# Designs tried in a protein design chat: VH-VL binders against q0aze0. Part 175

Target 1, 268 residues: q0aze0
Amino acid sequence: MKIILVNNRFKENTEKKAQEIAGQLSALNVEVIIDNGLDEPYAGTVDFIMVLGGDGTMLRAARRYGQRAIPVLGVNMGTVGFLSNIEINELAEYLPLILREEYSLEARMMLEVAVFQQQSLLTRVFCLNELLLRSNSPRMLSFALEISGQKLEPYRGDGLIVSTTTGSTAYSLSAGGPIADPQLDAFIVTPVASHIINKRPLVVSPEREISLHLLEEREAIIGIDGQIKMDFGAENRVLIKRAPHPLLMVNLKAKPFFTSIDRSLQRQ
Below, E stands for the ipSAE of ESMFold2; O stands for the ipSAE of OpenDDE; V2 stands for 0.75 times the mean of E and O plus 0.25 times the DockQ between their complexes.

## First folded at step 7 (VH-VL)

Design E26 (framework fv_bermekimab; at its last look DockQ between E and O 0.58; V2 from the best seeds 0.00; counts 0 for: pae E 14.9 > 2)
Fold by OpenDDE, look of step 9:
Structure E26 (fold): chain C 268 residues (1-268), chain A 124 residues (1-124), chain B 107 residues (1-107)
Amino acid sequence: as target 1 above (268 residues)
Amino acid sequence: QVQLVESGGGVVQPGRSLRLSCTASGFTFSNYGVHWVRQAPGKGLEWVAAISYEGSNKYYAESVKGRFTISRDNSKNILFLQMDSLRLEDTAVYYCAKDRIYYGSGTFYGMDVWGQGTLVTFSS
Amino acid sequence: DIQMTQSPSSVSASVGDRVTITCRASQGISSWLAWYQQKPGKAPKLLIYAASSLQSGVPSRFSGSGSGSDFTLTISSLQPEDFATYYCQQANSFPLTFGGGTKVEHK
């Protein structure tokens, strides 16, 4: 068995724990690779990914490995979030199940985000939560939203979020989007401070494609999962689709999503 | 300077064919959808046809559907309008126009650049 | 097809006047409407896109408003160079369609 341990190099406690766990796994004849984000994603075949940290680390892991259809386990290290399944102090208890591959998987839809410069692809990213388009100035942004070729009302506002159902409890929620069942596949299109009063979020079929264009010569930015940032201008276009493969999240411990919502929101 | 220049207009007999050309310069032609718009003498504007930036999607007004064919050569920055089975009511100045937004995939955001037009008239 | 009804067909005005032109669509077109100016013997010029967005280089005395099916082009203070024919055009769906035009003439 080969396992990747994903941690955050900027958090020393996660690095230390990763090394400790790596030692334990090695003693059990498990091959271990530690990914702290410093190097490129490991290109070889692996059987399991263990994410040590919070939601942010999971998002990074998803972007790096999500397209490879590898089971991903979130191990929380003292943070509040939605993407971890077990606590770090529970790992020893569940490790035998992991090694025997006795766990269930939950498929979480990811976004395929493609950003173009004229005819050229600038970047293609698979992400678990959302894409954000927002103004890079105090002025409102004017852009076109197309869904499966249908041209919607021109948007005028601070920005727009296209989120997965997993991402519904992230920035989309703060922007007034609906909380969605993570077992449901759908896009959530949430306006950010729209000039149009009562512009409602859209729940969109994952079979559709979403396109965004600026309508004027303005500077904007694209944000992905709150971690990637890039400039976005009139010559750019973003296409959003359902990723070809979902993130396979490991469920070792049952976590009731809806009953956890109130608790999580109260802690914010 | 961004510009479009039409050519190919002239005097034609009813039932005949004519091919119009529009040469683009000063911008990346292949990035934009383009249109033909015509205007009969003393009349208003009438949209005729459109083609996507890659040429994969074509759209026609009902009045010319089945008779006119829009096409483009992105390698030469040229837009074409093949006009077959011409009728007297096709008499007009024909303009080519550029979409203002990149990637004309079937949507339109305004025609921000126009050619000077080429006149098509008929002889009895 | 979406029919665009433009009114008035002509308007007589003087320099400095406020001029208003209306365009009505036979069905909802959201805000996907463009306004053009055309002078005799010249090609049309784009003034307004997306109902209310001013095209680059167009004087601020031009403005567009409306959504759904009713739209308005306003020239706040008519200038000598503004005497021309104006057209609305729906950009919501194919086939694209123009209004009948409004000729702004000298009083």
Scores: ipSAE 0.514, ipTM 0.827, lowest interface PAE 1.6, mean pLDDT 93
Fold by ESMFold2-Fast, scan of step 7:
Structure E26 (fold): chain C 268 residues (1-268), chain A 124 residues (1-124), chain B 107 residues (1-107)
Amino acid sequence: as target 1 above (268 residues)
Amino acid sequence: QVQLVESGGGVVQPGRSLRLSCTASGFTFSNYGVHWVRQAPGKGLEWVAAISYEGSNKYYAESVKGRFTISRDNSKNILFLQMDSLRLEDTAVYYCAKDRIYYGSGTFYGMDVWGQGTLVTFSS
Amino acid sequence: DIQMTQSPSSVSASVGDRVTITCRASQGISSWLAWYQQKPGKAPKLLIYAASSLQSGVPSRFSGSGSGSDFTLTISSLQPEDFATYYCQQANSFPLTFGGGTKVEHK
């Protein structure tokens, strides 16, 4: 069995804990690769991915490995989040189940984001939560949104979010989007501070293709999962579709989504 | 450098057929939707047909529907307009034009590159 | 079909004048309108797309405005090279349709 341990290099305690866990797994005859974010993603075959940290670490793991159809387990290190399944102090209890492959998998859709300059592909990125288009200056944006070959009324405002259902509780929620059951597959399209009355969030089929481009030269940024940032101008175009593979999240412990989100919204 | 060149126009008799061609150079033809637009002598512009970048979506003006067929060969950078059952009312300079948007599968925004046109006329 | 009506059909103007051309759609077309300039014997040139977006390389004296069914092309200070025929074109619905044109002539 080969396992990748994904951790955050900027948290000293998580690096130390990753080394301890790697030692425990090696003692159980498991080959361990540590991915602390410094190097390129591990290119070899892997049986399992264990993510040690908060939601941010899981988002990075999803971008690096989510398209490989490998089980990914989120292990919480004491931060609040929605993407972990077990706590670090529960890992020893659940390790036998992991090694015997006695767990269920929850499929979470991902976005495939292709950013072009003119006609040239600048980058193709996969993400778990969302793509954000936002203004990078005091001037509002004017941009076109296309859904499956249809041009909607132009958008004017600070930006737009195209989110997965998993991302419904992230930036889309802050911008007024709906809370979605993450077991559903859908795009959620949420305007950011629209200057046009009745620009509402849209919930659309995951089979649709979404396109964005600026209608006026403005300083804008494309953000992906809050972690990747790229300049976006009038010569750029972004194409968004459902990624070929969902992220396969390991479910060892029942985690009731609706009571968890309800409790989170009641916090001061 | 970016250029569209029409060919195939000429003098025809009513009821005959013509095939117009438009050759693209200086840009990646296969990434753009393209249009045929005509203009009768001394008259205004009239949109005739359009085809999406991949060739799967085709659109026609009502006056030519059933008589004209738009097609493209992306391997050769050529746009075609097959004109059947030609009428006197089809007399015009025919322009091909590239839409400004790339990868539009049914969306068009404006025609930013035009050919010089090819004249289709009838003897009389 | 969406009918595009331009007014005036012609306008006489002098260099330095402000010229305004209007275009009216028979039904709502959002902002999906383009403006073209055509000189005699030449192909049209795209000036404006999406009602108000200036095409690269087009002088800033050209501007477009409007949404829905009423649109305006403005030339703030007419130059000698601006004497031409101008066309609007809706890109909202198929078939795409052009206005009848507005000829900007020497006074």
Scores: ipSAE 0.690, ipTM 0.867, lowest interface PAE 1.6, mean pLDDT 91
Fold by ESMFold2, look of step 9:
Structure E26 (fold): chain C 268 residues (1-268), chain A 124 residues (1-124), chain B 107 residues (1-107)
Amino acid sequence: as target 1 above (268 residues)
Amino acid sequence: QVQLVESGGGVVQPGRSLRLSCTASGFTFSNYGVHWVRQAPGKGLEWVAAISYEGSNKYYAESVKGRFTISRDNSKNILFLQMDSLRLEDTAVYYCAKDRIYYGSGTFYGMDVWGQGTLVTFSS
Amino acid sequence: DIQMTQSPSSVSASVGDRVTITCRASQGISSWLAWYQQKPGKAPKLLIYAASSLQSGVPSRFSGSGSGSDFTLTISSLQPEDFATYYCQQANSFPLTFGGGTKVEHK
C-alpha cells in the first residue's frame, strides 16, 4: 500500500508529526511519500492521501491530486474546519480501518479553471472552493459574466466569486452567498461589493460553462482557493466548468454537515 | 493591422442572386462572431445577419429570412452572404463587421471593426 | 422585434457645446446597447458598448449612460471632428436593431 502524506511546512511541528506518522505507517508495511509543498506533486500510483492540517492544506491537496480519483482523508491538527474528518489524536484508532479500506467516500465537486490571453491558453487549474475575480487597484471593475453563452447585465463592483457548494462556506459566504449542501453539484456565483443593487447571488447548474472578462482596461486578479493569484487584464478571459472528477473525501467519523454548521462557522 | 474587406457587390437585376465575401486579416477570425449590416443610400443602418464564431448559429433580419444565407470559412478567414431573390429594397452598401466578444455563441457586445462596404444596386 | 427610437433626429450645435442624444427601446434591453459614429462615405465606428463602456481609442468626452429602456450618449465638449451621424443599437436579442440615427450638424 502506498500513501501520500500531505503537510504544511509553514506550521509548527507539522513536519515532525508527518515523519512520526510515516514511521508508524512504515512499521505496518505501508510506503509513505511526504508532500510538504516544496516539490512537484508525486506522479506515481498511490492508494490513499492523508492530509495533515486545516482546510488550507486540504485545498492544496485537492488541487494537486483531486483529479486522480484517490481517497483523501482530512486529519485536523488545529482549528476545526469543514474539510477534516478526524482529529490527529484519533489517527491511531482509525488507522486499522484505513488499512482495511473500511470507510465511505463523499464526492465533492471541483472547478476546472482555464485562463486565456486572447486565444492562447495561459493556465488550467483545478480548485475545491472558489475562483475570485477582484480589482487590483482602487477602481471598480466593469466585467461581463456569461453562463452557457447567455450574457447577464454587466457587473460593476469589486469582483465576483464562482464557488463550488463546498466553497459556499468560504469567501462566498462572507460576500453574501448562501450556505449550500456540499453533496449538491452546483456553481454559486456571488458578487463582491456590487454597485448594481439587483445583482444577487446565483445558483447555477453544474452543466453550465461560466465565462468572465473585463469590459474596460483595469488591473485585476484571479484568485484560486485563496492560494494562487494570477494577473488578469482586458486581454484575458476565464472559462469555468465542472472538473472531470470530484474530490473523493474519506468519511471515517460521522460529521453531520447541518447540525455542525454554527460551530464550524464560529471558528472560520 | 485588423482589417475586414468586402467584395462581390455590383449592379444586378431583380430576382437574381449575388454572393458577397468579406476577408478578415490581422486577428484570429475563428474566435469572433461576425455580422452583415446594410445601409440604403441616404438611410440609416440596418442589421442583416450574424453568424457565431464556429458557424453553427445563424441569425437573420426578418426582411431577408429565406432569401439570404450567411456562412463562414474559418480556414480561409472569409465571411459570406449569399443573396437570393434580390429585390429593389435590397439596394444598399453592405458592411461586414466583427463583434468584440471572444467565443460568443449568440452573444454580441458591439461591432468594433467594420469593413469599408460593398455596394449592391439595381438597374430599374 | 425591439424598436430603437432616437431623439432628436438632428442637432444643430457649435464647437464646445454639450450634446446629448437619447435612445429608447420598445422593451427592456438591460445594458446591451452600443453607440456608433458615422461620417459621410465612411463605415460606422464603435464608441460605446454595454451602454456605458468606452471603446478603446475613443476620446473621453464621449460617455454613455442608462439601462433598461432609456439610454443617452453625451459629448461633453463638441469638437470639429464630432460632426457626424450617431446610431444606437440594441444587442440584447435578435434581430439586432439600430435606431434611426441622430445627425449632429455645425452651428
Scores: ipSAE 0.006, ipTM 0.432, lowest interface PAE 14.9, mean pLDDT 86
OpenDDE, second read of step 8: ipSAE 0.431; ipTM 0.793
ESMFold2 (binder alone), look of step 9: mean pLDDT 92; pTM 0.946

Design E27 (framework fv_bermekimab)
Fold by ESMFold2-Fast, scan of step 7:
Structure E27 (fold): chain C 268 residues (1-268), chain A 124 residues (1-124), chain B 107 residues (1-107)
Amino acid sequence: as target 1 above (268 residues)
Amino acid sequence: QVQLVESGGGVVQPGRSLRLSCTASGFTFDSYGVHWVRQAPGKGLEWVAAISYEGSNKYYAESVKGRFTISRDNSKNILFLQMDSLRLEDTAVYYCAKDRIYYGSGTFYGMDVWGQGTLVTFSS
Amino acid sequence: DIQMTQSPSSVSASVGDRVTITCRASQGISSWLAWYQQKPGKAPKLLIYAASSLQSGVPSRFSGSGSGSDFTLTISSLQPEDFATYYCQQANSFPLTFGGGTKVEHK
């Protein structure tokens, strides 16, 4: 069995814990690869991915490994999040089940994002939560949104979010989007500070293709999962569709989504 | 150099057929939707037909629907307009034009590159 | 079909003049309107798309405005090379349709 441990080396407590866990797994004849996020993703075959950290670390793991159809387990290390299944103090209890492959999997859709400079592909990335288009200056943007060959009324405002259902509780929620059951597959299209009164979030079939481009020369950025940032100008175009493979999230214990989100909202 | 070159125009008799071609060079032809636009002598522009970048979506003006067929060969960078049951009112210079938007799945915004046109006229 | 009506059909102007051309759609077309310039014997050239977006390489004296059904092309200070025929074109729905054209002539 080969396991990737994904952690953040800049958090001293998570690095120490990752080394501790790696030692425990090695003692059980498990080959361990540590991915601290700075190097290229491990290119070899692996059986399991264990993410040690919060939701941000899980988002990085999903972008790096989510399309490989490998089980991914989120292990929370203190901060309550939506993408972890067990707490770090529960790991010792669940480790035997992990090694015996006694768990179920939840499929979570991902976005495939292709960014072009004119007709030339600049980058193709996958993400679990969302793509954000936003102004990078005091001026609002003017941009076109296309859904499966249809041009909507032009958008004028600070930007737009195209989110998965998993991402419905992330930036989309902060921008006024709906809370979606992550077991559903859908795109959620949420305006950011629209200057048009009737622009509302849209819930769109995941089989549709969504595209964005600027209608006016402006300083803008594309953000992916809050972790990748790219300049976006009038010569750029972004195409968004459902990624070929969902992220396979390990379920070792029931984590009730609705009571978790309800509790989170009441804390605020 | 981005260029479109039309060919196939000429003098025809009413009721006959003619096939126009438009050869593209200097840009990634298979990434763009393309149009046929005509202009009768001394008259204004009239949009005739368009085809999406992958070739699956085709659109026609009402005046040519059922008589004209637009198609493309992305391997050869060539656009076609098959014109059947030609009428005197089809007399015009026929332009091919590239839409400015790439990878539009049936969306068009404006025609930024045009050929020089090919004349279709009638003797009778 | 969406009918595009341009006015005036012709205008006489001198170099340095401000020229305005209007285009009216018979139905709402959002902002999906383009403007073209055509010189005698030449193919058209795209000036403006999405009602107000200036095409790359087009001089800033050209500007477009409007939304819904009423649109305007403005040439703020007419230059010798601007004597030409101008066309609007809606890109909102099929079939795509052009206006009848406006000829900008020397006085």
Scores: ipSAE 0.723, ipTM 0.883, lowest interface PAE 1.4, mean pLDDT 91
Fold by OpenDDE, second read of step 8:
Structure E27 (fold): chain C 268 residues (1-268), chain A 124 residues (1-124), chain B 107 residues (1-107)
Amino acid sequence: as target 1 above (268 residues)
Amino acid sequence: QVQLVESGGGVVQPGRSLRLSCTASGFTFDSYGVHWVRQAPGKGLEWVAAISYEGSNKYYAESVKGRFTISRDNSKNILFLQMDSLRLEDTAVYYCAKDRIYYGSGTFYGMDVWGQGTLVTFSS
Amino acid sequence: DIQMTQSPSSVSASVGDRVTITCRASQGISSWLAWYQQKPGKAPKLLIYAASSLQSGVPSRFSGSGSGSDFTLTISSLQPEDFATYYCQQANSFPLTFGGGTKVEHK
């Protein structure tokens, strides 16, 4: 078995723990790769990914490895979030199950985000939570939203979020989006401070494609999972689709989503 | 320096064919949808046809459907209008116009750049 | 097809006047409306897009308003160079259609 331990190099406690766990796994004849974000994603074949940290680390792991259909386990290290399945102090208890591959998987839809400059593809990113378009100035943006070729009312506001159902409890929630069942595949399109006071979020079929572009020559920013930032202007276009592969999240411990929402949201 | 220049207009006989061209310069031609709009003498504007930035989608006014064909060569920055089975009511100045928004794959928002127009008229 | 009805067909005005032109769509077109100015012997010029957005380089005395079916172009203080014919155009659906035009003339 080969396992990637994903942690955050900027969090010393996760680095130390990754080393410790790596040693333990090595003692059990498990090959271990540590990914603390310093290097490029490991390109070799792996059997399991263990994410040590919070939701941010999980999002990074998802972007780096999610398209490879590898089981990903979130191990919480004292943070509040929605993407961890077990606590770090529980790892020893569940380690035998991991090594025996005795666990269930939950498929989580990801976004495929393509950003264009004129006719050229600038970048293509798979992400677990959301794409954000927002103004880079105090002024509102005017931008066009197209869904499967349908031209919607021009948007005027601070921005727009296109989120997965997983991302519904992230920035979309703060912007007034609905909380969605993570087991449901859908886009959530949430306006950010829309000029239209009653502009409501949209729940969109994962079979559809979403396109965004500016209607004016102003500077904007796109954000992906709160970790990737790009300048976005009139010559740019973003195309959002369902990723071809879901993130396979390991489910070792039952974690009822809806019964934990109140507790988790109160702590944020 | 954004510019569109029409050519190909002239005097024709009814039933004949004519091909108009529009050469674009000063902007990324292949990133915009483009239009043909005509104006009969002393009359208002009439939209004729549109084509998406890639050329995959074409749209026509009912008055020209089946007779006119819009096309483009993005490698040469040229828009075309093939006009077949011309009628007297087709007499007009024909303008090519650029849609103002990038990536007009089937949605258009307005025409921000126009050519000078080329006149199509008929011999008596 | 969506019919665009402009009113008035012509208006006589003086320099400094406030001029208002209306455009009505036969059905809802959201905010997908453009306004153009055309002078004799010249190609049309885009003034307003998306019902109320001012095209770059167009003087601020021009403004557009409205949504749904009723739209308005306003020239707050008419200037000598503003005597022209104005057209509205819906960009909501194909076929694209123009209004009949409004000629702004000297009083």
Scores: ipSAE 0.227, ipTM 0.729, lowest interface PAE 2.1, mean pLDDT 92

Design E28 (framework fv_bermekimab)
Fold by ESMFold2-Fast, scan of step 7:
Structure E28 (fold): chain C 268 residues (1-268), chain A 124 residues (1-124), chain B 107 residues (1-107)
Amino acid sequence: as target 1 above (268 residues)
Amino acid sequence: QVQLVESGGGVVQPGRSLRLSCTASGFTFSSYWVHWVRQAPGKGLEWVAAISYEGSNKYYAESVKGRFTISRDNSKNILFLQMDSLRLEDTAVYYCAKDRIYYGSGTFYGMDVWGQGTLVTFSS
Amino acid sequence: DIQMTQSPSSVSASVGDRVTITCRASQGISSWLAWYQQKPGKAPKLLIYAASSLQSGVPSRFSGSGSGSDFTLTISSLQPEDFATYYCQQANSFPLTFGGGTKVEHK
């Protein structure tokens, strides 16, 4: 058995805990690879991925490894989040179940994002929450949204979010999008500060292709899960599709989505 | 250098067939919808046909439906227009043109690159 | 089919003049309209797409406006190289259709 331990290089406590856990796993005849974000993603085959940290660390792990169809377990280090399943102080209790593969998996859809300059592919990335197109200046954007052969009325505003159902509680929620059951597969398309008052979020089939481009030269950015930023201009185009593989999230402990989000909204 | 070059025009008799070609260079031909647009001597522009970047979707003007066939060879960067049952009213300069948007999903924005045209005319 | 009607068919103008060309669609086409310039013996050149978006390399004296069914191309101060025929084209749905053209000629 080979396990990747993903941690945040900028959190000393998480790094020490990763080393401690790696030692424990090694004593149980498990090969351990530590990924603290400093190096390229591990290129070899692995059986399991353990993410030590908050939602941000999980988003990075999903981008690096989510398309490999490998079980991913989120272990919370004390920060409030939605993508972890167990707390760090519970790990010792659940470790035997992990090693015997006695857990269930929840599939979470991901986005495949291809960004072009003219006709040349600049980058192809995957994400768990969302793509954000946003103005990078005080001026509003004017842009075109296409959904599977349909050209919508031009958008004018600060931008647009294309989100997974998992991402429905992240940036899309802040922009006025709906809360979606993460068991559903769908794209949620949420305008950001639209000039048109009644531009509504759209919920569309995950089998559709979504594309965006600017209709006027503006300073804009494309953001991926809040972690990757790219300049976006009138010569750029982005294509968004359902990623080939979902992220396979490990369930060792019941985490009730609806009561969790309900509590979070009441705390606001 | 981004360009389109038409060929295959000529003098033809009514009822016969002619095949036009358009060779693309300087851009990724396989990423764009491409069009045939014609212009009769002294007249305006008339859209004739279009084909999707992958070749699976084809559209025609009513005046040519059933007589003309648009096709493409992405491996050779060539667009074709097979014109059957030619009529005197088909007399025109035929242009090929590229849509400005790459990987377009069935709609167009504008034709930003045009060939120089090839003349199709009839002998009486 | 969506019919595109251009007016006027021709206009006589002098260098420095403001020239306005209109285009009317027989049904709503949102903002999906392009404008082209054609000089004698040459292929058309794209000036404006999406009703008001200036094509790269086109001088700022050209502007487009309108939405729905009524559209306008404006040349704010006509230059010698602007004497040409101008065409609108709807990009809303197939079959694509052009207006009849407007010839901008010397006074």
Scores: ipSAE 0.332, ipTM 0.732, lowest interface PAE 4.8, mean pLDDT 89

Design E29 (framework fv_bermekimab)
Fold by ESMFold2-Fast, scan of step 7:
Structure E29 (fold): chain C 268 residues (1-268), chain A 124 residues (1-124), chain B 107 residues (1-107)
Amino acid sequence: as target 1 above (268 residues)
Amino acid sequence: QVQLVESGGGVVQPGRSLRLSCTASGFTFSSYYVHWVRQAPGKGLEWVAAISYEGSNKYYAESVKGRFTISRDNSKNILFLQMDSLRLEDTAVYYCAKDRIYYGSGTFYGMDVWGQGTLVTFSS
Amino acid sequence: DIQMTQSPSSVSASVGDRVTITCRASQGISSWLAWYQQKPGKAPKLLIYAASSLQSGVPSRFSGSGSGSDFTLTISSLQPEDFATYYCQQANSFPLTFGGGTKVEHK
């Protein structure tokens, strides 16, 4: 058996805990690869991915490994989140089930984001929550949104979010988007502070292809899951599609989505 | 300007060792995966090994695992392949190649810059 | 290991012909496939990455398509400099594997 432990390189206590867990797994004849974010993803064959941290660490793991159809387990080590299934102090209890592959899997759709300059592909990334287009200056953006070849009236404002249903509780929620059942596959298109035109969030089929480009020379950024930032100018365009594979999330214990989100919103 | 230059190839005897080097120039060497790919005379391409940005991850083809060791020196912009227990079937032109991918941009492994190759052959 | 099966092994063609080369992966590799051109005595040259993205400096007559397990390289109108051997390479996971190559030769 080979397992990847994904942790946050910027938290010393998390790094030490990852090393302790790696030692425990090695004692059980499990080969362990530690991914603390310093290098590219491990590209060898693995059987399981264990994410040690909060939602941010899970988003990184999904971006790095989500397209490989490998079970991914979120183990919470701090702040409560939506993407972890068990707590770190529960790991010993559930480890025998993990090693015997006695768990269920939940598929979560991902975005495929391709950024072009003229006709050339600059980068292609996958993400679990969302792509954010935003102004990098106090000036509002003018940009074009195209959905499966259908050109909408130009947008004017601070930006736009294209989200998965999993991402509906992240930046899209803060911008006024709906809360979506993560069992649904859909894109949620949420405008950010539209100044001139009153725009509504859109919920569209995940088979749609979404295209964005600037209509005038502005300083803008695209953000991926709040972790990757890329400059975006008038010579760039971004194409967003459903990723080929969903993230396979491990369920070892019940974590009801609607009850969890309701409690979080009450505390807010 | 972006360039890779291999050296260290030559004629060896079976069972001996040889070290290949690849010197990089014109790009930020530490920001890219780099590969060794070989090609036996008249045959197709065979991927041999790869090394990640800082050298923490190393990958090998099954045919060379345990005999070859890939390493890099980012301060000197040099890639190495230490070849131990050489066999007649290791006869090939060895290319070093830069991967297109850089940290944070995804995992497209495509080799956009190649060296000219260095030949490894065996004496009778 | 992911096995890459390339077909045909050779094709005879004339200048101006449309040439199609196929590549099949033994398991799903999404869009993580590259195509290379190699001329005798030279290092390979990257033509296409991510299944369909044209490398800078490569003529537009080259195109790639496919996803999952089945991929195609197309040369829309063969030029004299295109007589070469072409290789696909899966970029999904290590160990990286190449197809066996397709030699495009004069008719």
Scores: ipSAE 0.000, ipTM 0.418, lowest interface PAE 14.3, mean pLDDT 85

